Miniprotein binders against q8wwc4. Designs and how they scored, part 22

Target 1, 195 residues: q8wwc4
Amino acid sequence: STEEKPQQHQKTKMIVLGFSNPINWVRTRIKAFLIWAYFDKEFSITEFSEGAKQAFAHVSKLLSQCKFDLLEELVAKEVLHALKEKVTSLPDNHKNALAANIDEIVFTSTGDISIYYDEKGRKFVNILMCFWYLTSANIPSETLRGASVFQVKLGNQNVETKQLLSASYEFQREFTQGVKPDWTIARIEHSKLLE
Below, E stands for the ipSAE of ESMFold2; O stands for the ipSAE of OpenDDE; V2 stands for 0.75 times the mean of E and O plus 0.25 times the DockQ between their complexes.

## First folded at step 12 (miniprotein)

Design d7 (at its last look DockQ between E and O 0.05; V2 from the best seeds 0.00; counts 0 for: pae E 6.2 > 1.5, pTM E .729 < .8, other shape alone 3.039 > 2.5, placed apart)
Fold by OpenDDE base, look of step 12:
Structure d7 (fold): chain B 195 residues (1-195), chain A 101 residues (1-101)
Amino acid sequence: as target 1 above (195 residues)
Amino acid sequence: TEEWAEKGFEYYRQGQWDRAVEILEQLLSENPTNVEALAAMGALYFEKGDPRKAIEVLETAISMAPEHVEIYFLLGFTLEELGKHEEAKKYRQEARRLRNE
């Protein structure tokens, strides 16, 4: 009677300890409240964050595919122009690493929220979102200094070596009467890839 | 309302915490179930150096929206400042649990 040793399924709880600085969190919440109170009563930072996550996944995928024409309505023209040059010059493995699937996003944080008025009295809100995601792209470790290599078992799949990458997307919206209530991406940064 | 919000923001930027709190309290009186406002008020009390009031407000916020993970972190942080390490740990653990769900 061979006692089958219970295979301790080591749930590698990837505790992505995204230590949001509590102070920054508080600041963000205050600013989010201000947006709700003064700009948009339907604004929810939680809903926004979820939408931003989806936008990030979509935009990053399109960037990885060099589908810049499909980004014209989503990304500011000046940013898109600069990205086109940078992304086109990237090696294929780096291009592939730009893409984040929703399921590969391990952490999302709200960065800085900026509220500003221009000289014409137009009101703008910028929200910086930071994303951490796993890539299976083979990027040399030398290029990704400080990237933690994680062995992630996603579901029933074989243990794959994935690298943790980060990206920052700044979303901008104008809060002027009669202006379409659309968020546009005003800044894109992919650390270690779009430097 | 918009004027009050702008003033509140300006008071906040100027470090006039008391005035910012007053404006926020007024806004909360009009919208008592707004969890974001409660969280903001909690934050302001904390920044003002009144962690006890911050805790009270944040506990209220949690009671209204137990799914708001960030409030648990803020509450945990505030509790740590009061030396309530065990309670802080509990809320941080709960926050982590909620984040992973």
Scores: ipSAE 0.048, ipTM 0.507, lowest interface PAE 2.6, mean pLDDT 80
Fold by ESMFold2, look of step 12:
Structure d7 (fold): chain B 195 residues (1-195), chain A 101 residues (1-101)
Amino acid sequence: as target 1 above (195 residues)
Amino acid sequence: TEEWAEKGFEYYRQGQWDRAVEILEQLLSENPTNVEALAAMGALYFEKGDPRKAIEVLETAISMAPEHVEIYFLLGFTLEELGKHEEAKKYRQEARRLRNE
């Protein structure tokens, strides 16, 4: 398949991707307000999203380096155990593609927000964050069917090829009265790189 | 085709509440029964300091979707902040009933 796009078409695709979450913004507005109203008057979905972007860059780098011991404080135990097996078996170029440089995260969106109680009456909030980032990792196009190839023009003649990848990180915090306010990553998905 | 939605999102992130409300009103002109948009607009009206308009919009939303638990909680919060404690309690009680049923 010839999925390499003209330079003008790639910029158009990036602009269209940037418009893709207006309905999701409306859907999450109610729940973000309710967290502020009933759980934490210091909560801001905007500030959370900025922090989640930093956490994504940090955690994805540690994953690519197989530094799982440093992830034990940040990622749920069950999730980390499954990821360790999957990441260790990846080819080196796929491992490198997991890492997202903060400066190359092109788009961040808030996905679903879940507010729920467990059987003990403990109060939880889960926030799904979706990240789109560019990578220079050399991954065969056959592995990433449907992935966008982004070309960057250097001067009038030079072209640098980067691939656009996405990942979803779900953050969880217990808001039960008296519980220490910590966010834990309860789910990690890297599209096309992990099952 | 979604340029209006991007503008609304950018205005919201910049704290330009009046303009964010205008974009939601445009969305509602195309789909006036979008209950989630009505609820979001209610929250925005509260944040821009118009709690009476917030109540009006939220009451419209529950008339269209009387099973929508989050709207009852939004009304309860808005009324409580206005000091209308008995009305707020009634809406929160209804929200708890719907959540359990």
Scores: ipSAE 0.060, ipTM 0.535, lowest interface PAE 6.2, mean pLDDT 75
ESMFold2 (binder alone), look of step 12: mean pLDDT 75; pTM 0.675

Design f1 (at its last look DockQ between E and O 0.06; V2 from the best seeds 0.00; counts 0 for: pae E 8.5 > 1.5, pTM E .716 < .8, placed apart)
Fold by OpenDDE base, look of step 12:
Structure f1 (fold): chain B 195 residues (1-195), chain A 104 residues (1-104)
Amino acid sequence: as target 1 above (195 residues)
Amino acid sequence: SKELAERAFKLYKNGQWDRAVEILEQLLSENPTHVEALFLLGFIYAMQGRTDKAIEHLNRAVSLSPNDPEIRLMLAFMLEEMGQEDKAKEVREEAFKLYKQEGS
């Protein structure tokens, strides 16, 4: 009974301390406000984050399955090419660990927002999203140095040993008149899996 | 409103907290539901040791974003930094419940 309390506190502290610098969070929120204000009045960082979470779950699942053709519309071509090589070379347990179920995503954070203009005057917005998710994939502890092993009881399921993984997905959208208002994934990083 | 928010943030970044507060208060007078302004103002108040005002503005920001677990976690962090450990714990627990619900 007594040993469970410190672990929860450390876990919560690691999630909070590791992922959101208050200054960075405020910066991202202000930039989100600027997006709403200057580019898209329908933009909501909350709605975007939910959509990004769904996209992450979907894309990560397809990556784990090596279904690269189904990612062509979602992921930038250059990124997808690089991922195809990296993911195909991964052991099966590592491939499986790429998949994040939406229910296994324990934390989502807005990492950074970048607004830039290119030489042609096109406006781009990049939003880096960071995800922390639990995997049931058996990854050797040596590969996951510093990954906390959590015994998580999800709902009525048996206590499963899960490992906490992180991924960073950068979403890009062009805000040019006449351009389709689609977000594409411009960067994918899975810590310890896709190095 | 945009210019005010950007200016407030620049002032904050430059350590001009009092001026940032003035601009944020003006922005909030025009936009009382501006979550980012509320949170930033709350943050500045927290840094200034104005705990009660900080908590007020931060809670208001969170109340306007009921389904945002991230903002709740940030509130919990701020509460912990202000020595409000029990409240921080409660808010974190709420945030984690939201994350679990979004996944169910």
Scores: ipSAE 0.310, ipTM 0.715, lowest interface PAE 1.7, mean pLDDT 82
Fold by ESMFold2, look of step 12:
Structure f1 (fold): chain B 195 residues (1-195), chain A 104 residues (1-104)
Amino acid sequence: as target 1 above (195 residues)
Amino acid sequence: SKELAERAFKLYKNGQWDRAVEILEQLLSENPTHVEALFLLGFIYAMQGRTDKAIEHLNRAVSLSPNDPEIRLMLAFMLEEMGQEDKAKEVREEAFKLYKQEGS
């Protein structure tokens, strides 16, 4: 049995520095307040972030398995079409690196929140979520430059090698009456695996 | 003052709002025009339901950083809560103009 305890010596400090910016943090909270005030009285950025983390784990696994039909209700059509070709062309070990186990997501941050109206008066909210996760996938060093490699100790025997990867998922919801009110993933980026 | 603002942010994130307010008020007593402190303090007061204090600090933040639409939107929400709907509408519309200038 394996219990993964990632070693967080260097890269975690760099990632957390963005989170420690009071102005960026306040901007996110004010935009969440605006969603609550004008769009959805039940909206909570904390609950959204936890749901987004679950969605990331689920969607990234389906992507790694090329189960694109199961993604049609979650991912925007144009994004999914582009992903089908890109993911299918990846070697199997790169496909496996796309998948994030929920317990191996070591850092989640809320990026920019966009609230806007288009020329027809339709109301949109976009929320960018950034995830950092560990993977045991065997990625050739020449293919994945600049990736951080961590040694994970599994007790006093053998050290498991883990790579720290990142992904950004942008969630979009249209609040116009008569439009399906679900959050749809409008952009998927897996750094160095999918550009 | 940068270290005090970071400490206040950590306390707020950990749910210790009263202690965050104390540090921000100390920072403002030394630097009354610190826009970031006014902004964060106004937001914390709003989350606590202390709308009078939130409006006070957000008004000062708006006057010191007039091109920041998020400060204006928070002020507008607090004005609505206090029943000043005409003023709130004016502030909200100005904030949306600033959003359009930033890429909408």
Scores: ipSAE 0.012, ipTM 0.248, lowest interface PAE 8.5, mean pLDDT 73
ESMFold2 (binder alone), look of step 12: mean pLDDT 79; pTM 0.719

## First folded at step 13 (miniprotein)

Design e1 (at its last look DockQ between E and O 0.60; V2 from the best seeds 0.00; counts 0 for: pae E 5.7 > 1.5, pTM E .747 < .8)
Fold by ESMFold2, look of step 13:
Structure e1 (fold): chain B 195 residues (1-195), chain A 101 residues (1-101)
Amino acid sequence: as target 1 above (195 residues)
Amino acid sequence: TEEWLEKGFERYKQGELDKALEIMKELVKKYPDNVEALAAMGALYFEKGDPRKAIEVLETAISMAPEHVEIYFLLGFTLEELGKKEEARKYRQIAERLRNE
């Protein structure tokens, strides 16, 4: 596919295209169809993905600000408990790098979709979303060796160096009859920052 | 090829189940070991009111991937919708055993 021509943007597209394998895209579309067919006739992977992008921007900002009380309604308790220790231990510049501005999320991809019943007959869907975003946070390049560093046009002729980071958020919803249809974040990973 | 799948999904949203099914059959022909595609065909047969064919397709999928936990859950779900609770329980038990291994 033809893109608008800076070499830096081509490098970014190559990285996300490597993750967005066409075979994986077909499989995730089929699984999204199964959710529609068996669980929720109003389910749309496009609408889910946009909502997940907004949730990522919101949750990652709250996480960077250590506002864990506001995350209790959005993130599973076990996950939030583990995250408090990890996030509190981060230097301030690494905490700032957790936050993703929604306008700087350059790619959103659906990863793994799991459809299963548990031992109690409860019906679950887990959807893994991967987000790639740019940050201006001041992280020493040696700390994030291997992370891509990009120059981005930011105004007239001024150029700012930004880092490309990725995060994976796993969303879970119980589809058991009679259960309120809410998505909860069941796993949070920020590559190179919060492993 | 993504456009091909989107065309199939749009036809299904418009109630054109036979056309959606034909697109899924072509996908399975192109990718014959994609058990998720076989599961989608099973779902389409079930929505068309052909639960026997749905079970047949899902059992074909499990014969190709007998360790694939999700297909056993889908078989159980399909059988529960048909009121065949004991058969559904057996497939769910297989799925739970495989999950815990």
Scores: ipSAE 0.070, ipTM 0.503, lowest interface PAE 5.7, mean pLDDT 75
Fold by OpenDDE base, look of step 13:
Structure e1 (fold): chain B 195 residues (1-195), chain A 101 residues (1-101)
Amino acid sequence: as target 1 above (195 residues)
Amino acid sequence: TEEWLEKGFERYKQGELDKALEIMKELVKKYPDNVEALAAMGALYFEKGDPRKAIEVLETAISMAPEHVEIYFLLGFTLEELGKKEEARKYRQIAERLRNE
């Protein structure tokens, strides 16, 4: 009876890129608390962050594939229109670099949280999420000024050279009675790729 | 200050609303201009079912940081929930103006 050694799930060492200013973390937590208290009692910043990470991976993959029709329910119409033009004009290597797999995301941070009313008195909450991810796409180093090249051994595979990229996605939700409680992506920025 | 805020949040996460509020009160006592602590305290009072104290604390927060747009919206919301529609409108208008500056 061969004792199958429990596969130690290698905890992906979150490279804590030292960019988390503790002050920003506290501010974000306070804002999240305010959202919970005033807008949504079921709001969890932890759950939101995990959902945002999944959404980022999904949306970025669809963008890389130019599957804009599949993004109509996930991304604001105006943003999607602008992205369609920008992404379609990108070289294939840049398009490929837009895609982030969940396992390639090395760091996620909550950016700014904003609360606002529109002219119609509708209440909105925006949460900016920042992602750092590794890409295997061959992008010239000149285009990626300041991108750190990491040699990452993923599992038993050969050491692959990957580049660290960042993306910022702003998630928006309307807090109006009777409105479906859905988050939409109101802004997408991929540094060095969608400039 | 940061450690105290974190401690307060930890108590809040554990469902210990009164303890979280106590921590925030102590922090505000020591640092009366700490807007984040004031905002958190306001939210905690609201959650505790004391909207009057919430408004008082949020007004104090605005006085300390008149540029803080989110506090105006939160105050507007709290006032609207209390049926004070005119006051709520006033603070929302201020917030909208500040956002556009």
Scores: ipSAE 0.019, ipTM 0.414, lowest interface PAE 4.9, mean pLDDT 78
ESMFold2 (binder alone), look of step 13: mean pLDDT 78; pTM 0.714

Design e2 (at its last look DockQ between E and O 0.31; V2 from the best seeds 0.00; counts 0 for: pae E 8.9 > 1.5, pTM E .786 < .8, other shape alone 8.205 > 2.5)
Fold by ESMFold2, look of step 13:
Structure e2 (fold): chain B 195 residues (1-195), chain A 101 residues (1-101)
Amino acid sequence: as target 1 above (195 residues)
Amino acid sequence: TEEWAEKGFERYKQGELDKALEIMKELVKKYPDNVEALAAMGALYFEKGDPRKAIEVLETAISMAPEHVEIYFFLGFLLEELGKKEEARKYRQIAERLRNE
């Protein structure tokens, strides 16, 4: 719900990413139904997506600030361990580009939903969420090959140039009886910044 | 030699879709304004190979959530598949307008 309008080619890319793959949309609706039917009668993929957007904004900000101790309850331990070196070694402008302001997340989509049991009988649901967001970070063009550059108006302010970046966060919840019903982030990818 | 295993999997898949659809019909009867249930039922009808029923259910869903842009795009896709280009264009135009608002 931004007060800015996307540029023409930005809207086209959003349509291609979200609505040009109708098979994926159908598959995610069926899997969301299965979660609702067999695991959680209050589950809604729309409500999950809004919460995931909030979590993305929060986690990406903490990553950009290298506040890894605050991420221990939100991000899987092995994922956080792998990210510490990568994030710490980034130049400051790349670190700033990790942070996504909630108002500048232009597009979200559900990538894949996995429902499975492991050998111990534990029940899992994984939901991959993809986010496209705008940043004012000063990133050299060589690093962001293929990234889009947009002119953005913020109210009556001067036009500024922003870059469109993407990230993928995979959320996991264990539905095994007796397990605390928490979503944990099991995978984090920031395209071109964290690979 | 015919591939009986593939035909067996297709019957299994259709049986699972029928079970899921029956549950969703009961849900929609009990909670007729649940847009997520209607959207899932539409997707189940499409996966079963009944796009006309999918469209009917999805049109019910947008009557309850008229700003749900994704459903309009899906309706456009289904109508195009049925050769109803005029109706498909209508829904795609609605979806584009809603994304600009």
Scores: ipSAE 0.012, ipTM 0.306, lowest interface PAE 8.9, mean pLDDT 73
Fold by OpenDDE base, look of step 13:
Formats: sequence, C-alpha cells, structure tokens
Structure e2 (fold): chain B 195 residues (1-195), chain A 101 residues (1-101)
Amino acid sequence: as target 1 above (195 residues)
Amino acid sequence: TEEWAEKGFERYKQGELDKALEIMKELVKKYPDNVEALAAMGALYFEKGDPRKAIEVLETAISMAPEHVEIYFFLGFLLEELGKKEEARKYRQIAERLRNE
C-alpha cells in the first residue's frame, strides 16, 4: 500500500510536464542565453526560476490575504489596481485558493521570454513563469473544469484531497544603465480564479 | 562578445539556423563554462533536426551543472523522440527528483 503513492505524484507531474512544449523550452533557452549575453552576465535562468517561485509563493499569499499595500513594490501599479478589484470580489474559498505555499508548488516552468525595446530605447525583458500548485481550498468542481483532484499525502500529514491549480506570473525588468536591477511582476493570471 | 551574441540572435530570428549555430559554437568556445550557451546550442541543434548532437551538447551541460533540472527534462524529451525510452525515463526521473529537492 505504501508503493502506490509515488505513482500518483508521477502521473500528476507527467500530466503537468506534458504541457511543457519542447519547442517552447528551446525558445526559452535561446532567449535566456540572449539575456545572459546582452543584458546580464550574471543572469541564470535556474536562479531566476527559483527566485520567481519564491516571489510567487509570497505574492500569492499576500493576494489571498488582500494585503495589496505590501505588494506595491513587487507588482506593477496598474496590475495591482486591477487585482485589488478582482480579488476583493472573490469568495473566501477562491481567495484562499490563490495562496500557494512553496511546498505545494508541484511544477514550475518558463512559459515565455520577451525582449523588447520601447520608443525611448529602453530595453525590457519579460519572463512569463507558470506555476502548478495544490490547494486545499474547497472550490466547486464546476468552477475548476479540468482541474485534477489528487489525494496527496504531504509529509506525515493525513491524506488530503487537493486540487491542482495553475498560475502565470510575468516578471519584468528594465535593462537600462543606471536603472535599479529590480524585477517587478507585470502580469498575474490565476486560471479559474481570476478570469 | 555582445556583437556576436546579437548576430547569433539575429540569424536565429531570420531562420538561418546554420549561421546561428556557428556563432553559438564560437560562443561556447569562448565561454566553455557557460551552461546557458551550451543549452542554447543544444536547442539549435534540435531545431536544425540533429537531436543526436543536441543530446551530446546537453549531456555536457548537465555534467557541468548537474542541478539544472530543465536540461534533464529536455534530454528526456529528445531521447524519447529518438526512441530511447529507457534512457528518456531515466532522465525524467532524475529531473523529477531534482525538482522535488
């Protein structure tokens, strides 16, 4: 009976991994190299991804708590304004489902990397990160069409029924000389919750 | 270096994969310890339709950065495309383990 538990996690991960388009991976690697080559010699997609994961966990928790003031330095002003309206109107179970704990994040992927110049010649890099996480929030299955329900035992805890959710966070940084090297979140999407 | 990287990217955007690959090879020679350069070169080989060479390059990359989870997933994918299911499974298992650490 102990042997069956690792297989379900593998299936879930495989399903989630199945969404990773290998072509997208190739494209993202090339673009990541370009960031390193042109913008930041210290850039590591691995380190970035880890930081993004931490940022996602932190920001999503604050969103679930409606602590918008604490997000002002982390999230673009326009995005935060829109989120404040959307999140405040959500039912409590949906708000709770926004929160992802680091240990509940089952998969992280780089969705896309965009490099663009504005009319003023400023250089920007946007990195879309996609996260899949388990929530214990009770969301009606009708709202979560296509969400896989998993029975997951996290550590020594009892088997809990969790739902797999996804979120996409776009991180933006300006690569202009003299500009502070800060990543900001320029887009937040929580599928099925913030539609 | 920046100029070469720019040229490489421009060639890639133009669909000139061979030229892009040549530039990447030079960059890898110049920066032999850069895993991202190796990964990009591996990616270009794959796009060029040479998955075998892609695998070789990516295996070199993981030898330098064994913690690089995404490369393992990509290797798993490439190996599956080559019909090497057992090897593909091995790399996917490694990737899954590393991601959970």
Scores: ipSAE 0.160, ipTM 0.598, lowest interface PAE 2.8, mean pLDDT 81
ESMFold2 (binder alone), look of step 13: mean pLDDT 76; pTM 0.675

Design e3 (at its last look DockQ between E and O 0.81; V2 from the best seeds 0.00; counts 0 for: pae E 6.9 > 1.5)
Fold by OpenDDE base, look of step 13:
Structure e3 (fold): chain B 195 residues (1-195), chain A 101 residues (1-101)
Amino acid sequence: as target 1 above (195 residues)
Amino acid sequence: TEEWMEKGFEKYKQGELDKALEIFKELVKKYPDHVEALAAMGALYFEKGDPRKAIEVLETAISMAPEHVEIYFMLGFTLEELGKKEEARKYRQIAERLRNE
């Protein structure tokens, strides 16, 4: 009778960094509701947020590896061009710090949702997503003014010192008849790494 | 108030539009200046095929919170569905201006 050890679901203690102003939470829900009502009946902010988290982990890893060609379908062309120049000039430790492993993402927040029309009358929705993630990259504390240093014990591993970083990714989708319903990344900001 | 909003949105997501509308109506009855509830009511009336009532409610919402960008977009969309293209354009322009401020 092999006693199946209960897989302790490590409740990833979401460090609820108290930044979720209740007002922002309500505002985000209203905006998500607007997207659902007027743009996409299948839109779910929860599903979007999970997808955005996965996209962030993937894209940030590719950025850290300077694999810009693999980002052409995921990131807006103009943004990717600017990133190529910035990322290529970064020190290796800063490049490494761009990468967020999905397991190292400690907090995800939905930022502003924007709806706009362009000059041609095309409808766009932009959703800003903010991510906080732990990096093991050795970045001088002087560069990361205000970054909290956390001692994190991941499982049975030794206590590792990790730094908390933030990134903001803006996702864009065009809501025009006949246009493929794809989200693209229209803006990437990595605080303290990509200025 | 938040609990009522959540309940209303949940009913809305479930496709129970009439129940959702009743929840938000009760909230607005208690809090007439509750802009989010008014906005939700506007969207519900739109979904129910009553764009006139949607406009009425959304105009009320704007009167309570003229800085609320999303309501102007809602008005724009609702007016466009009514064929009022010029009025729709006006509200979209207001929304774009407010977003850029």
Scores: ipSAE 0.024, ipTM 0.457, lowest interface PAE 4.0, mean pLDDT 80
Fold by ESMFold2, look of step 13:
Structure e3 (fold): chain B 195 residues (1-195), chain A 101 residues (1-101)
Amino acid sequence: as target 1 above (195 residues)
Amino acid sequence: TEEWMEKGFEKYKQGELDKALEIFKELVKKYPDHVEALAAMGALYFEKGDPRKAIEVLETAISMAPEHVEIYFMLGFTLEELGKKEEARKYRQIAERLRNE
């Protein structure tokens, strides 16, 4: 953990927060191994996580721009329909805060992995991905209770105020024989922006 | 422990199933209640064409961790491969019940 230190000169501290969960890491590895063993011999959680990060950056940008027609191939229709109403009603600064620049996604973690059959015997895998990203969007601090405001050093002496936000995207794929092997985003949460 | 699990997963990614199995066997030898290693052994036995040994190891794993939903799914999948559909459905239903609890 980072502790506060006294300083005579005012200086911006760079604070990076990480997750470390050895039990969850092992559980995630076992579930990824089960997907490999029983569903897809080419599955890799590392490759999935990198693709999910790219998808997050792409989808969050399209959401911020209200380009919902371009999201129909990536996001489940019921989820997208609900998102249209919520995103359209947001103030512009909140809409801008949805977009995650891929270079400013500071942490990515794999959350829960669910492997299940539905009532018709269709095989599904859901993978929850959590992303933390920095934004320059101007969000009032009281609106994002518990959010941290960070000052980030840019270049030699330049300082820019940034906020750390989080989002959770749940990816779903049907592994039933004969079904196209596509991942669909079945749940989107942007902390306190799309509540 | 984590280092050993990572080595085992590295070997399976490289297609070296026998070496991966040996690593997980050594891990279980040191830590007999290591449910995740037992589950990995079960999956490896299944891939190597020994589904009966996979069932043995997976049943040992659920005796140690009866709330481990994924192991019941693994048992169901393995039993389907053996053509034992009634037993597979029973394990699958147990897994579904535990997931919804």
Scores: ipSAE 0.036, ipTM 0.449, lowest interface PAE 6.9, mean pLDDT 76
ESMFold2 (binder alone), look of step 13: mean pLDDT 80; pTM 0.737

Design e4 (at its last look DockQ between E and O 0.04; V2 from the best seeds 0.00; counts 0 for: pae E 7.1 > 1.5, placed apart)
Fold by ESMFold2, look of step 13:
Structure e4 (fold): chain B 195 residues (1-195), chain A 101 residues (1-101)
Amino acid sequence: as target 1 above (195 residues)
Amino acid sequence: TEELLEKAFEKYKQGELDKALEIMKELVKKYPDHVEALAAMGALYFEKGDPRKAIEVLETAISMAPEHVEIYFFLGFILEELGKKEEARKYRQIAERLRNE
C-alpha cells in the first residue's frame, strides 16, 4: 500500500480518484440522457464537464484573490455571502491554495445530477462537479488519511513537491421555457480550506 | 474486475465506444451477474445506437437487482423512445414505487 515506487502509487491513486464508483457513473449517464431527452437536445455531459473545469479554474482564482464583485454574476448570492467572511479570514497560504491552475487539475468527476421542479413549476438541473488539483501552498498536516499521508511521501520522489486538494462545485441551470440558459454556481466546497 | 472497469472507462473517455463495450462484454462473461457491468453495457449500447440490445442487457441487470431504481427509469426512457408506451409505463411505475419506499 505504502512503500512502492511513485509511478505505481500514482496509478493506484488515479484509479481510486477517477473510477471509484461504477454505480455513480451509470447513475450520472442515465440522468445526463434524461436531460438530453426531456430538457435540451443540445446538452452533453462531456461538454458541460469541460466548461465546468474552466469555470472552476476561473472562479477559484477570483475567490483566492477576494475579488467577490466579479463573482456576483457567477455564484449564487447566498453562497457568496457565506464565503466572503470565511475566505477573507483565511491565512495567505490557505487563500493561495484555493486557486486551481487549469493545467494542474489532475482529475474531474461528475457527481450527483438532480432534476427537479419547484413550487412554481420551474424546471431545474443541478450538477455536482468534483475537482482534484495540485498546489504548491503549504497546508498543515491533519488527521492521517491514506491519501494525504501517501501524497506527502510521493512528493519528494517527483521533480517538485505539491499537495493534492479537492473541491466540489454545484452548478444550477433553469430549463423553464423562455428563461435564458445560464449556469450559476449554487454550492462551493474546498476540502478543509472553507470548512 | 477493477482493472477491466478502468480500461473500459478509459476507452469511453477517448470516445471509443466499441472498445469500451468489448471490455464490458469480457467482464460479464467472467461475472455474468455483475449488475454494474450490465448497467454500463446497457448505457453503452444505447449511446452506440442499439436500443434493443440496451433493453435486453438492462432487463438482465434488473433480474439480478430488482431494487435498482435508476435502471428501471432508463428502461422506461428507452422503451418510450421505441414507441412501446405500455412497457415503458410499467417500468416507470416500478421505478416510482421503489423511489417512494
Scores: ipSAE 0.014, ipTM 0.297, lowest interface PAE 7.1, mean pLDDT 74
Fold by OpenDDE base, look of step 13:
Structure e4 (fold): chain B 195 residues (1-195), chain A 101 residues (1-101)
Amino acid sequence: as target 1 above (195 residues)
Amino acid sequence: TEELLEKAFEKYKQGELDKALEIMKELVKKYPDHVEALAAMGALYFEKGDPRKAIEVLETAISMAPEHVEIYFFLGFILEELGKKEEARKYRQIAERLRNE
């Protein structure tokens, strides 16, 4: 009777990054409801967040590879131009640290939702998404002041030292009749990397 | 309905939480299965200082959308504020599990 050793599922200690500001959560929920009610009856913040996570993983990877041409449809032109200059000047280790794989994303938070009208009466919705992800890129601790270093054992592999990074991506969509319902990235911030 | 929502939001911005809640109650009555509406109403109750009612509304929301991770975190937060640490932990654990799935 071979006693099957219970596979200790190593509970990846999700660093419970502190609860997003309850006030922001309240605001987000109200605004999400307003988006649903006024702009898009099919809008789901949950579905949006999942899509945003995928977009973040994709865009961050392309940024790390300096594939700016592939980002032209995904990122606002002005933002992409600024990023091209900043990212190109980064050391390779910093460029590599921009990339987040979906499996390396440990936390996603909905930030602020902004609804605004422009002078032409066009309606815009901006949703700030915050991502926390683990990078294996060797970034000097001096550059990453306050980055938590985690020793993560992924499966049967050796303990790898990973650093926790954060990124903020602002997604924008125009809610005007006849306008294509596409989300574009209107702002990208990678703390400690793109400062 | 659009007019009511605008009114609710305006009342909320003005700090008139009671009036905002009244309008939201009407909205939720019309859209009883809409999780975001319930979440917003729960949030308003919490902001008003009625965490018990917030919990009730949010529990209703998760019953309809058990995959909605943020509601579990919010429930955990409210319960912690109420001193219900064990219940708070339970909801946070659920939230963490769901986020990792």
Scores: ipSAE 0.023, ipTM 0.473, lowest interface PAE 3.8, mean pLDDT 80
ESMFold2 (binder alone), look of step 13: mean pLDDT 79; pTM 0.725

